VH-VL binders against UPF0598 protein C8orf82 homolog. Designs and how they scored, part 38

Target 1, 218 residues: UPF0598 protein C8orf82 homolog, of Mus musculus (Mouse) (q8ve95)
Amino acid sequence: MWPPSGAVRNLALVLARSQRARTCSGVERVSYTQGQSPEPRTREYFYYVDHQGQLFLDDSKMKNFITCFKDLQFLVTFFSRLRPNHSGRYEASFPFLSLCGRERNFLRCEDRPVVFTHLLASDSESPRLSYCGGGEALAIPFEPARLLPLAANGRLYHPAPERAGGVGLVRSALAFELSACFEYGPSSPTVPSHVHWQGRRIALTMDLAPLLPAAPPP
Key: E = the ipSAE of ESMFold2; O = the ipSAE of OpenDDE; V2 = 0.75 times the mean of E and O plus 0.25 times the DockQ between their complexes.

## First folded at step 15 (VH-VL; framework fv_ficlatuzumab)

Design y8 (from x7 with heavy chain W102Y Y105W; at its last look DockQ between E and O 0.49; V2 from the best seeds 0.00; counts 0 for: pae E 3.3 > 2)
Fold by ESMFold2, look of step 15:
Structure y8 (fold): chain C 218 residues (1-218), chain A 123 residues (1-123), chain B 107 residues (1-107)
Amino acid sequence: as target 1 above (218 residues)
Amino acid sequence: QVQLVQPGAEVKKPGTSVKLSCKASGYTFTSYWMHWVRQAPGQGLEWIGEINPSGGYTNYNQKFKGRATLTVDKSTSTAYMELSSLRSEDTAVYYCAREPGYSGWRSYGMDVWGQGTLLTVSS
Amino acid sequence: DIVMTQSPDSLAMSLGERVTLNCKASQSVDTYVSWYQQKPGQSPKLLIYWASKRESGVPDRFSGSGSATDFTLTISSVQAEDVADYHCQQYKDYPLTFGQGTKLEIK
């Protein structure tokens, strides 16, 4: 959805829907029971995070705003302890793990485990992006120069904590609001070259592209 | 009206076994962990173990592993705790207590308790 | 095993007084602490979970605080029905363990 011109935004939107459909249909086959304890002294739970940053039990029959987890303390605990899954269990199906006391909480995601939902203090000189429903407790400095518009899926990305993969998805509604700030280069009609932020014209670095498998080289 | 119903008392001789019951009602039995906790007369609370009724997974206090066995009967929504090789030191009130089974619900602790069964072990 | 040590062992208070009960863990339990009230002859009742969150139906005069190793249960204005034993309990790691309890009485 960059820039405001409808023609370019429509092409990126069509590609994004195609990419989203393929990722949804690629759900991996795996067998588990919520609350399993395959070994003493642990409990295992299985979670899913969608492209809107909503967290669900992986086996929830309905995944929407009504059924997602909303408790702030739980979300902050879950995402602040998220790391790559190197447990030897379910690594292919659940790439991330959140260790919460007695619980090993496996996570798979539609796109990225970090999904930025809000821009906090947008009028200040130190705006921050919050993710996954955590408000200020799950927030990082906004770095407009490092926004990555990805033509392959029409989505927008931003730096995220390394332990959560280094790159996070900007939720589509927020990405649309930010798209008004983008400027295209003379030879890049489908991908912005600059962002205008707080009176500054800033060149996009594209340095996050290598961290995304479908991203073109920077 | 969530309830955990336990028999009021049991009397057993040393060296025997007992199987204590806890009948659940008013909620989805397989959505909650069931804990067993005992309290000797005038003493504090001691955790025995837990069972997940959905898959039968158990975790035991090592002090009781080998003597305590937790089971469930999903068809009757009943949890059981069997304690073998009874001694007079096992005389206590034995409680069952439920806990939400999902990670986001663990924050409630043991939110519903049975009234307890007084087990007396004497010759 | 993580040992939960409560203090004091017992106390007697006048109605309306502020009461602070302490619970100390032998190692960090983050915020995985709950508090239970046990009236004479009754089963324990959950008051506080996650160190500071009040269970539904628990009066506002009860509050919990703390993290890591030091936890408190506060009753802002004690009432006659608060006569009970109070137990803290950690659920950070197995086995789950309770403090020995604090007995609260009215003078």
Scores: ipSAE 0.451, ipTM 0.760, lowest interface PAE 3.3, mean pLDDT 86
Fold by OpenDDE, look of step 15:
Structure y8 (fold): chain C 218 residues (1-218), chain A 123 residues (1-123), chain B 107 residues (1-107)
Amino acid sequence: as target 1 above (218 residues)
Amino acid sequence: QVQLVQPGAEVKKPGTSVKLSCKASGYTFTSYWMHWVRQAPGQGLEWIGEINPSGGYTNYNQKFKGRATLTVDKSTSTAYMELSSLRSEDTAVYYCAREPGYSGWRSYGMDVWGQGTLLTVSS
Amino acid sequence: DIVMTQSPDSLAMSLGERVTLNCKASQSVDTYVSWYQQKPGQSPKLLIYWASKRESGVPDRFSGSGSATDFTLTISSVQAEDVADYHCQQYKDYPLTFGQGTKLEIK
């Protein structure tokens, strides 16, 4: 009576590599040249998005409203094509990539590559959040229940396109506006539990919380 | 004033080489791509290649099979195009043209052109 | 290579007429199309970039439209000074390619 060889089901623990939302961590300054062509038939450019949703050349000495990109068509083209950088190049320093024609546009961000700047059609049944200066062309449905106030850094987040990391930053000015609708409970004076939107009291889901680092990067 | 200045004409024999110049002025030379485009008599425009003056990066039309070499002299803000193994079919007006790249104004297209150099390749 | 085909090859128009020049790409070039005007004996001049953006200093009578494969340059009211060859260009991919050109004449 030979004992049955127990088929050790190798539970391949599919380590669901928790796609930790690639934080734009201050990785070591890599050397690059704007407009470099390391390979034939390519142009590489390097960009930076600040917490206001302004797009800059990464090596811009001054990063302000004057020096940011403002062209709507460019911004729409750029951000509509934004994806995680899996090119094998600059992935640590520039975690996002936008392919625009001949150009490989590497992007790093201060916080998130998607920064919500404006609430569009706020009085409508279907308000939208516009991001990165793209107006109506770069906008997604506003989901007030999914707003995530993060006490650790005092910032507000909202769902963003998955291709762009799934989480976007709400710029401070807009966050401030939206904060007027927050309800704070006595048990948590620093983190709202509800949002009042269009006459409705809506519980915050906090579903984005796992996607954000609990502590500010050191 | 922004301008690209080219010599008026060059005459060469088949099998020889020519080096055409394009002197840039009135703008930051390293902030724009420089293109070379030729036009044979009565024909359309043909792209030869481009160079980024800031790093010397180049892209070429493979049609020229390495006969074209683009270079720049940053000190004089001059772009050069060398074309080797000249043939009668290389007779054309050769233009340099700048393209806004990374200077914050992304206008795509060649916004400033030189007046062109007529290259005549004849025996 | 992406082939740009312009149509017509030539046209003669009366002053003040609307002119439509077409450019067709062999594959999608998104909006990465430019239009150039080349007057006789002159270098090309940029008119339109990004398929529809008018270059600075270009008269309002010039307009560009189109996406993907089909592009149009329109002159709303042709003037005598508009006599030129017009070239479309794609800059979506290498090599950069131009159309064969359209010659515009005034009757």
Scores: ipSAE 0.881, ipTM 0.946, lowest interface PAE 0.6, mean pLDDT 93
ESMFold2 (binder alone), look of step 15: mean pLDDT 92; pTM 0.948

## First folded at step 16 (VH-VL; framework fv_ficlatuzumab)

Design z1 (from y3 with heavy chain T58K; at its last look DockQ between E and O 0.55; V2 from the best seeds 0.00; counts 0 for: pae E 2.4 > 2)
Fold by OpenDDE, look of step 16:
Structure z1 (fold): chain C 218 residues (1-218), chain A 124 residues (1-124), chain B 107 residues (1-107)
Amino acid sequence: as target 1 above (218 residues)
Amino acid sequence: QVQLVQPGAEVKKPGTSVKLSCKASGYTFTSYWMHWVRQAPGQGLEWIGEINPSGGYKNYNQKFKGRATLTVDKSTSTAYMELSSLRSEDTAVYYCAREPGWSSGYRSYGMDVWGQGTLLTVSS
Amino acid sequence: DIVMTQSPDSLAMSLGERVTLNCKASQSVDTYVSWYQQKPGQSPKLLIYWASKRESGVPDRFSGSGSATDFTLTISSVQAEDVADYHCQQYKDYPLTFGQGTKLEIK
């Protein structure tokens, strides 16, 4: 009489903490001073990235092409080190942080901290999306199947580095260019189902959809 | 023209204090960090400390054990360094130098403008 | 503290020769390195920042390179006016530190 060893497979429900992509939702403006040193041996700066992928000081009075940061090395250094802000400081107002040497660079964004600006090597077998003005140095493989057109706001998204929130915004000008490749079905005239890329018809996976905030209920 | 103007020389006795000035002109004073660096005769450069553009925040080289005090007067665009408990080893040329902040249009790396330096002689 | 060590301590070069000055950090400083030229009796002048970027007005014969721990200032063709002490600096971490300097002379 062998007792049935009921191996209770403890299904460790790996609660996949759905890491909801931290949205740059404009929480209450916190008080700060550019270049503050609240702790010894630190400098804190506060930045803003717009929907065009332009980087500004957060408190810049004018945010335009003239006032944005354009230095490639800085942009590369800044965005390559970008991560979610878990510093215990300004996390709600500045959800991202770039540590650059002795500097803590807090970042908020209009939509996403990664904004794709250019499609590089579009005619090649390995096109890449460049973001935030970083040229080739800030670029990831282009995955046309993973483009996510969001009907709720009319914006286009693409996968971004996980460290930078996993989802990036495609700037409007580039989104417009890419939209020419979208195929719309009769059943869904507002949301494309396929993209035509390099002579191939590719189904959109919509896999990024769960990572984006649901459109506020109408 | 952008310039930092310092007094030429100071002579002090050991145990006393000195307050060195650095007058800035030709640029927006509050857009730059101000550094103080000294150079003993025939020696390399030694960083003393920095003060932020607003004057509210400071970082010091711990080597000076609190003997250095940095201040700014925004109204006169003048930075100050006070060094107390002077010793013979404090004999050096003291420089103020600005570092661009990350204000619009500025890049913040390196000390791009230096004063002419003040020779501090500490002797009995 | 991050120690910056320059080499050589001094060198004498002929006009038109290529000059290479080295700076080694005791730990990685990424690219947060600046180079300064200090002519005799003058204050330091920024030449290079961010390891390789020339400051405005700096002649093209000056170039900086390196990352992490090893950095180099190069003068492609040394001129008489280049007689100076050269200082490297890290600004990755506090305290900011300089190398001991390299003296460049012309033969």
Scores: ipSAE 0.862, ipTM 0.935, lowest interface PAE 0.7, mean pLDDT 93
Fold by ESMFold2, look of step 16:
Structure z1 (fold): chain C 218 residues (1-218), chain A 124 residues (1-124), chain B 107 residues (1-107)
Amino acid sequence: as target 1 above (218 residues)
Amino acid sequence: QVQLVQPGAEVKKPGTSVKLSCKASGYTFTSYWMHWVRQAPGQGLEWIGEINPSGGYKNYNQKFKGRATLTVDKSTSTAYMELSSLRSEDTAVYYCAREPGWSSGYRSYGMDVWGQGTLLTVSS
Amino acid sequence: DIVMTQSPDSLAMSLGERVTLNCKASQSVDTYVSWYQQKPGQSPKLLIYWASKRESGVPDRFSGSGSATDFTLTISSVQAEDVADYHCQQYKDYPLTFGQGTKLEIK
């Protein structure tokens, strides 16, 4: 199926052909009204985040760059308050919830609610990964040893804030850029064993694998 | 143009009810919350409640729950606020105001368009 | 209910002066604060939302700042048309509440 090819090319092809998986998926269509208020002193809204880290109204007919939310302050507020949905409402279809003042904002995801989009640098700080369009306001320390290439879906993962599920997706463009730093072991030509970062050869820990709901048990 | 049109004045006797109207034009009526806010003479602004025109969902200031009723007529793009058991302390200017609710790709807050207000006078 | 307290109650300023209006919440409202301008006999007009975001069409001389409990509306160089009442408003939680207002006049 896949041709035998160089290690760097293999990861790029796997990431480019990522299976459309639904780690945050539930019933594709559920009954709701945007702006509903089924109980006093609250408003409810419904959102979707794709594998690029773009946020949409869940019922948007078109989900593309034109229709995604782009306002920095909104995105930072939304993702900073994200938590697992334990509200008793829509838990099967919307695994995450962002509590923003009067708003209960339900979120479902193509993959993970946190999607890393950029690697940031600062003159006084170590490298950081930013997610979901939030720049430095939505950023965490980059941990190259904990990058997780997942063979089952061909995607790349990294630690994320615990309140947002603990593991985030590296979007495909960034994963392709990082793939240039990977080294493959003799027994696994399609999954890297090490990453080369800032002149260091670092073994990948793979410690995030058990935390992914899509990872099958051994 | 986006516009909220209200009648200029209403005069009522204590113990009666009033139903104030707010006709919206120039925007998608069902995509914005509608608020009602009043201002007694020489006093500040007081929030009465809000309604979502697409589903009819409402939230009230507890001070007015049981006396105020918010409704909409989607076919005429008109919001209504009914206030019952009127008393002289209800004399005020009553405003309708829209708030951006949900729109593709954009989120903002605040009551961005206001009606000109209806002066309700309650006197015996 | 969250109480919004404005200060001063009123002030008179010379044209071109910098004006600072304050608003204090009785508990944290994060950045869920709006500011409105209301000229005599007119409806309120939205100036600022989210504590610091200027609404479209509002002159650059208006700016907002603050978080949690302490908020400020600043007019960098007051103009004659700025004579109005100014209201802060929180929308963190129900009921929505307004400050009592600050009346701005020109000397």
Scores: ipSAE 0.559, ipTM 0.807, lowest interface PAE 2.4, mean pLDDT 87
ESMFold2 (binder alone), look of step 16: mean pLDDT 92; pTM 0.947

Design z2 (from y3 with heavy chain S104G G105Y; at its last look DockQ between E and O 0.58; V2 from the best seeds 0.00; counts 0 for: pae E 3.7 > 2)
Fold by OpenDDE, look of step 16:
Structure z2 (fold): chain C 218 residues (1-218), chain A 124 residues (1-124), chain B 107 residues (1-107)
Amino acid sequence: as target 1 above (218 residues)
Amino acid sequence: QVQLVQPGAEVKKPGTSVKLSCKASGYTFTSYWMHWVRQAPGQGLEWIGEINPSGGYTNYNQKFKGRATLTVDKSTSTAYMELSSLRSEDTAVYYCAREPGWSGYYRSYGMDVWGQGTLLTVSS
Amino acid sequence: DIVMTQSPDSLAMSLGERVTLNCKASQSVDTYVSWYQQKPGQSPKLLIYWASKRESGVPDRFSGSGSATDFTLTISSVQAEDVADYHCQQYKDYPLTFGQGTKLEIK
């Protein structure tokens, strides 16, 4: 009678460290100088992205359409290289970093570093969302089913490049346009359940919900 | 008018030091990087280093490390390059050149304004 | 150090001809390349930055192209005033480095 060797399947609970999308947390005012070189062969700059997807110098006194960066090549270069800041410098205040040649470009954001600004080729079979003013060069496939309306803050989110946090904000103007396609059920008048896109009724997956904080940061 | 003004020429002996000046005018001195570049006779351009006048931050070509020192006087909008332990091979035209930094919504790259250069002759 | 190699070292062209100057980087410099014109006895003048962006006031006949390691400055129709040395520069990494220059003459 050989005793049954109970193979204790060590369920390695792969604690899927829910990579909580690094929120642009409350920026403790850190001291910096634009163009500082704390290390040889380095220039550091500090940037801010607003909820409209406009890029500014962080210390800009005025942040408006006039003072935002508009150069397409720069924006493309900047955002295409955007990653979470793991440099050991300013990580709490500037949670994102763009390495551009000899420059370290630290970035904080109002909500998300990726802000979708335009829907490209909306009438095509392959519509794309452009972000942060990068036009076609900064665009990803539009996935209407994965739109996430967040009731807590009234904002709309969409999947973004993983390197840039995986979740992007849809700017208000575009969100408003897209909201016309939302279907609200009787059970939830404040949160849409479906989106109507190109003649199709598509259920919202809400798959991004776990990646977003339930409440806006205080 | 935006300009960088340098002295015309300097003559030095080997082993000595020289401090070259570059006076900036017509723009916000602290908003631009200042570069120093030299050109030996009949040769290409060689980058020496850069300084951010706003914070005094510097980067150097390692070839000149320990011999080149970049400084600025904000009050006079003047950049300086000191080169020590001069050799005959240091005979060249030395240029200062500005590079646009971040200013508002605009960023340009490259050295957009150059001084006229200072001819440094190192001879016995 | 990133080495920038220009070719040819010199060329003589007729007025109105298309001129092509090449610059090759020893490693990728993305688009962090500038071109300068240096007329005899003068300081360098910025022509092109970011590989292809023309500096303000530079004539339309000048154009830059390229990425990674291979870059080109083109003069669509060379003029007498274009006689100069042309220098490419990388600014991707320190130290900043220039090519050896290309001398352009008119026949």
Scores: ipSAE 0.888, ipTM 0.951, lowest interface PAE 0.6, mean pLDDT 93
Fold by ESMFold2, look of step 16:
Structure z2 (fold): chain C 218 residues (1-218), chain A 124 residues (1-124), chain B 107 residues (1-107)
Amino acid sequence: as target 1 above (218 residues)
Amino acid sequence: QVQLVQPGAEVKKPGTSVKLSCKASGYTFTSYWMHWVRQAPGQGLEWIGEINPSGGYTNYNQKFKGRATLTVDKSTSTAYMELSSLRSEDTAVYYCAREPGWSGYYRSYGMDVWGQGTLLTVSS
Amino acid sequence: DIVMTQSPDSLAMSLGERVTLNCKASQSVDTYVSWYQQKPGQSPKLLIYWASKRESGVPDRFSGSGSATDFTLTISSVQAEDVADYHCQQYKDYPLTFGQGTKLEIK
């Protein structure tokens, strides 16, 4: 069902005008030096987060599971202090900023800065999604009714902290597991209408759609 | 293997300048911040400033700004601290200390490797 | 400048006793605190960073705790080789500042 190639591509034609790729423009036109301090009393570092929720130095030559940051305390510190970049520096190339003591840590991302990697306590009455390798320290309530599949890129989204853009990406392996819970209506095989979770049939709210500027409400 | 080597002692007269050296080995010099910290006899530790060898960026304790100058020579992996207009209260042990930037998967915000220190004596 | 105030100034302990060294910041430094051990005639050695994380190679009898303004270094069972000055340091804001130190001796 989701993410089946046919259903995803049909929805992609409807949503292709969302321009979601702007957060991942692939800009190589910005110049910086890791650890720069062009003004007193600050250090600046530059980071990248991929669609798997793995954090790298932005200029790392190899970006994969072997080379990503894994230290739990560092990841929790970094992402818990993440906010939109309103510093006046690098705003076009690095839309997010993590302020960690005397460090300004600029972040750009392949898709979203929040990438959900694990479903915690899935058998409980209060399951949570954890993101970016932070375990329970970087986790929010799982809201199955608010899952949003996006056919334009074949990806799945979920609410995220407002300070980090309000919406997060569900990493592909987790999205594949969750997609088995979707139900499509007989008159709309490309747009899911419900999700089945813990024995409940839940109507999808679609309330994340305002974060897609090309999708007017009915 | 990782080592910061400093000369053991320097003797100077008041009103002169000194340029203290700190030779790094066993690691990628430009990937780490270098700090300078002093300790007067019987006193605590006092941070002078820091330099990033990549790009030469510096941050100083305001107490020393105008008198202390931090530089590096990347070709020899050596950090320098020049202190001008010396006076007797500048008599202290001067340490260089490395702070890990990023060279792997792990970051620390502490000064993990210290030189053995240079005793600067300023006397008439 | 953020002032780091350590207490006590000195103490003497018996082998095997639990030791608690205190460090108070003049304003919140969150968890951006490190602790250093300085043996007589030697340069400082990093023990603890981020208030509670042990540096590689530091014995597990050393632990750190605290946040905001109040920090402690604990030695769970003091050994003879622990005779040293201990310094706390904040790195939340510039300038980086150290406490005045606590001298630990064995009776």
Scores: ipSAE 0.426, ipTM 0.740, lowest interface PAE 3.7, mean pLDDT 85
ESMFold2 (binder alone), look of step 16: mean pLDDT 91; pTM 0.944

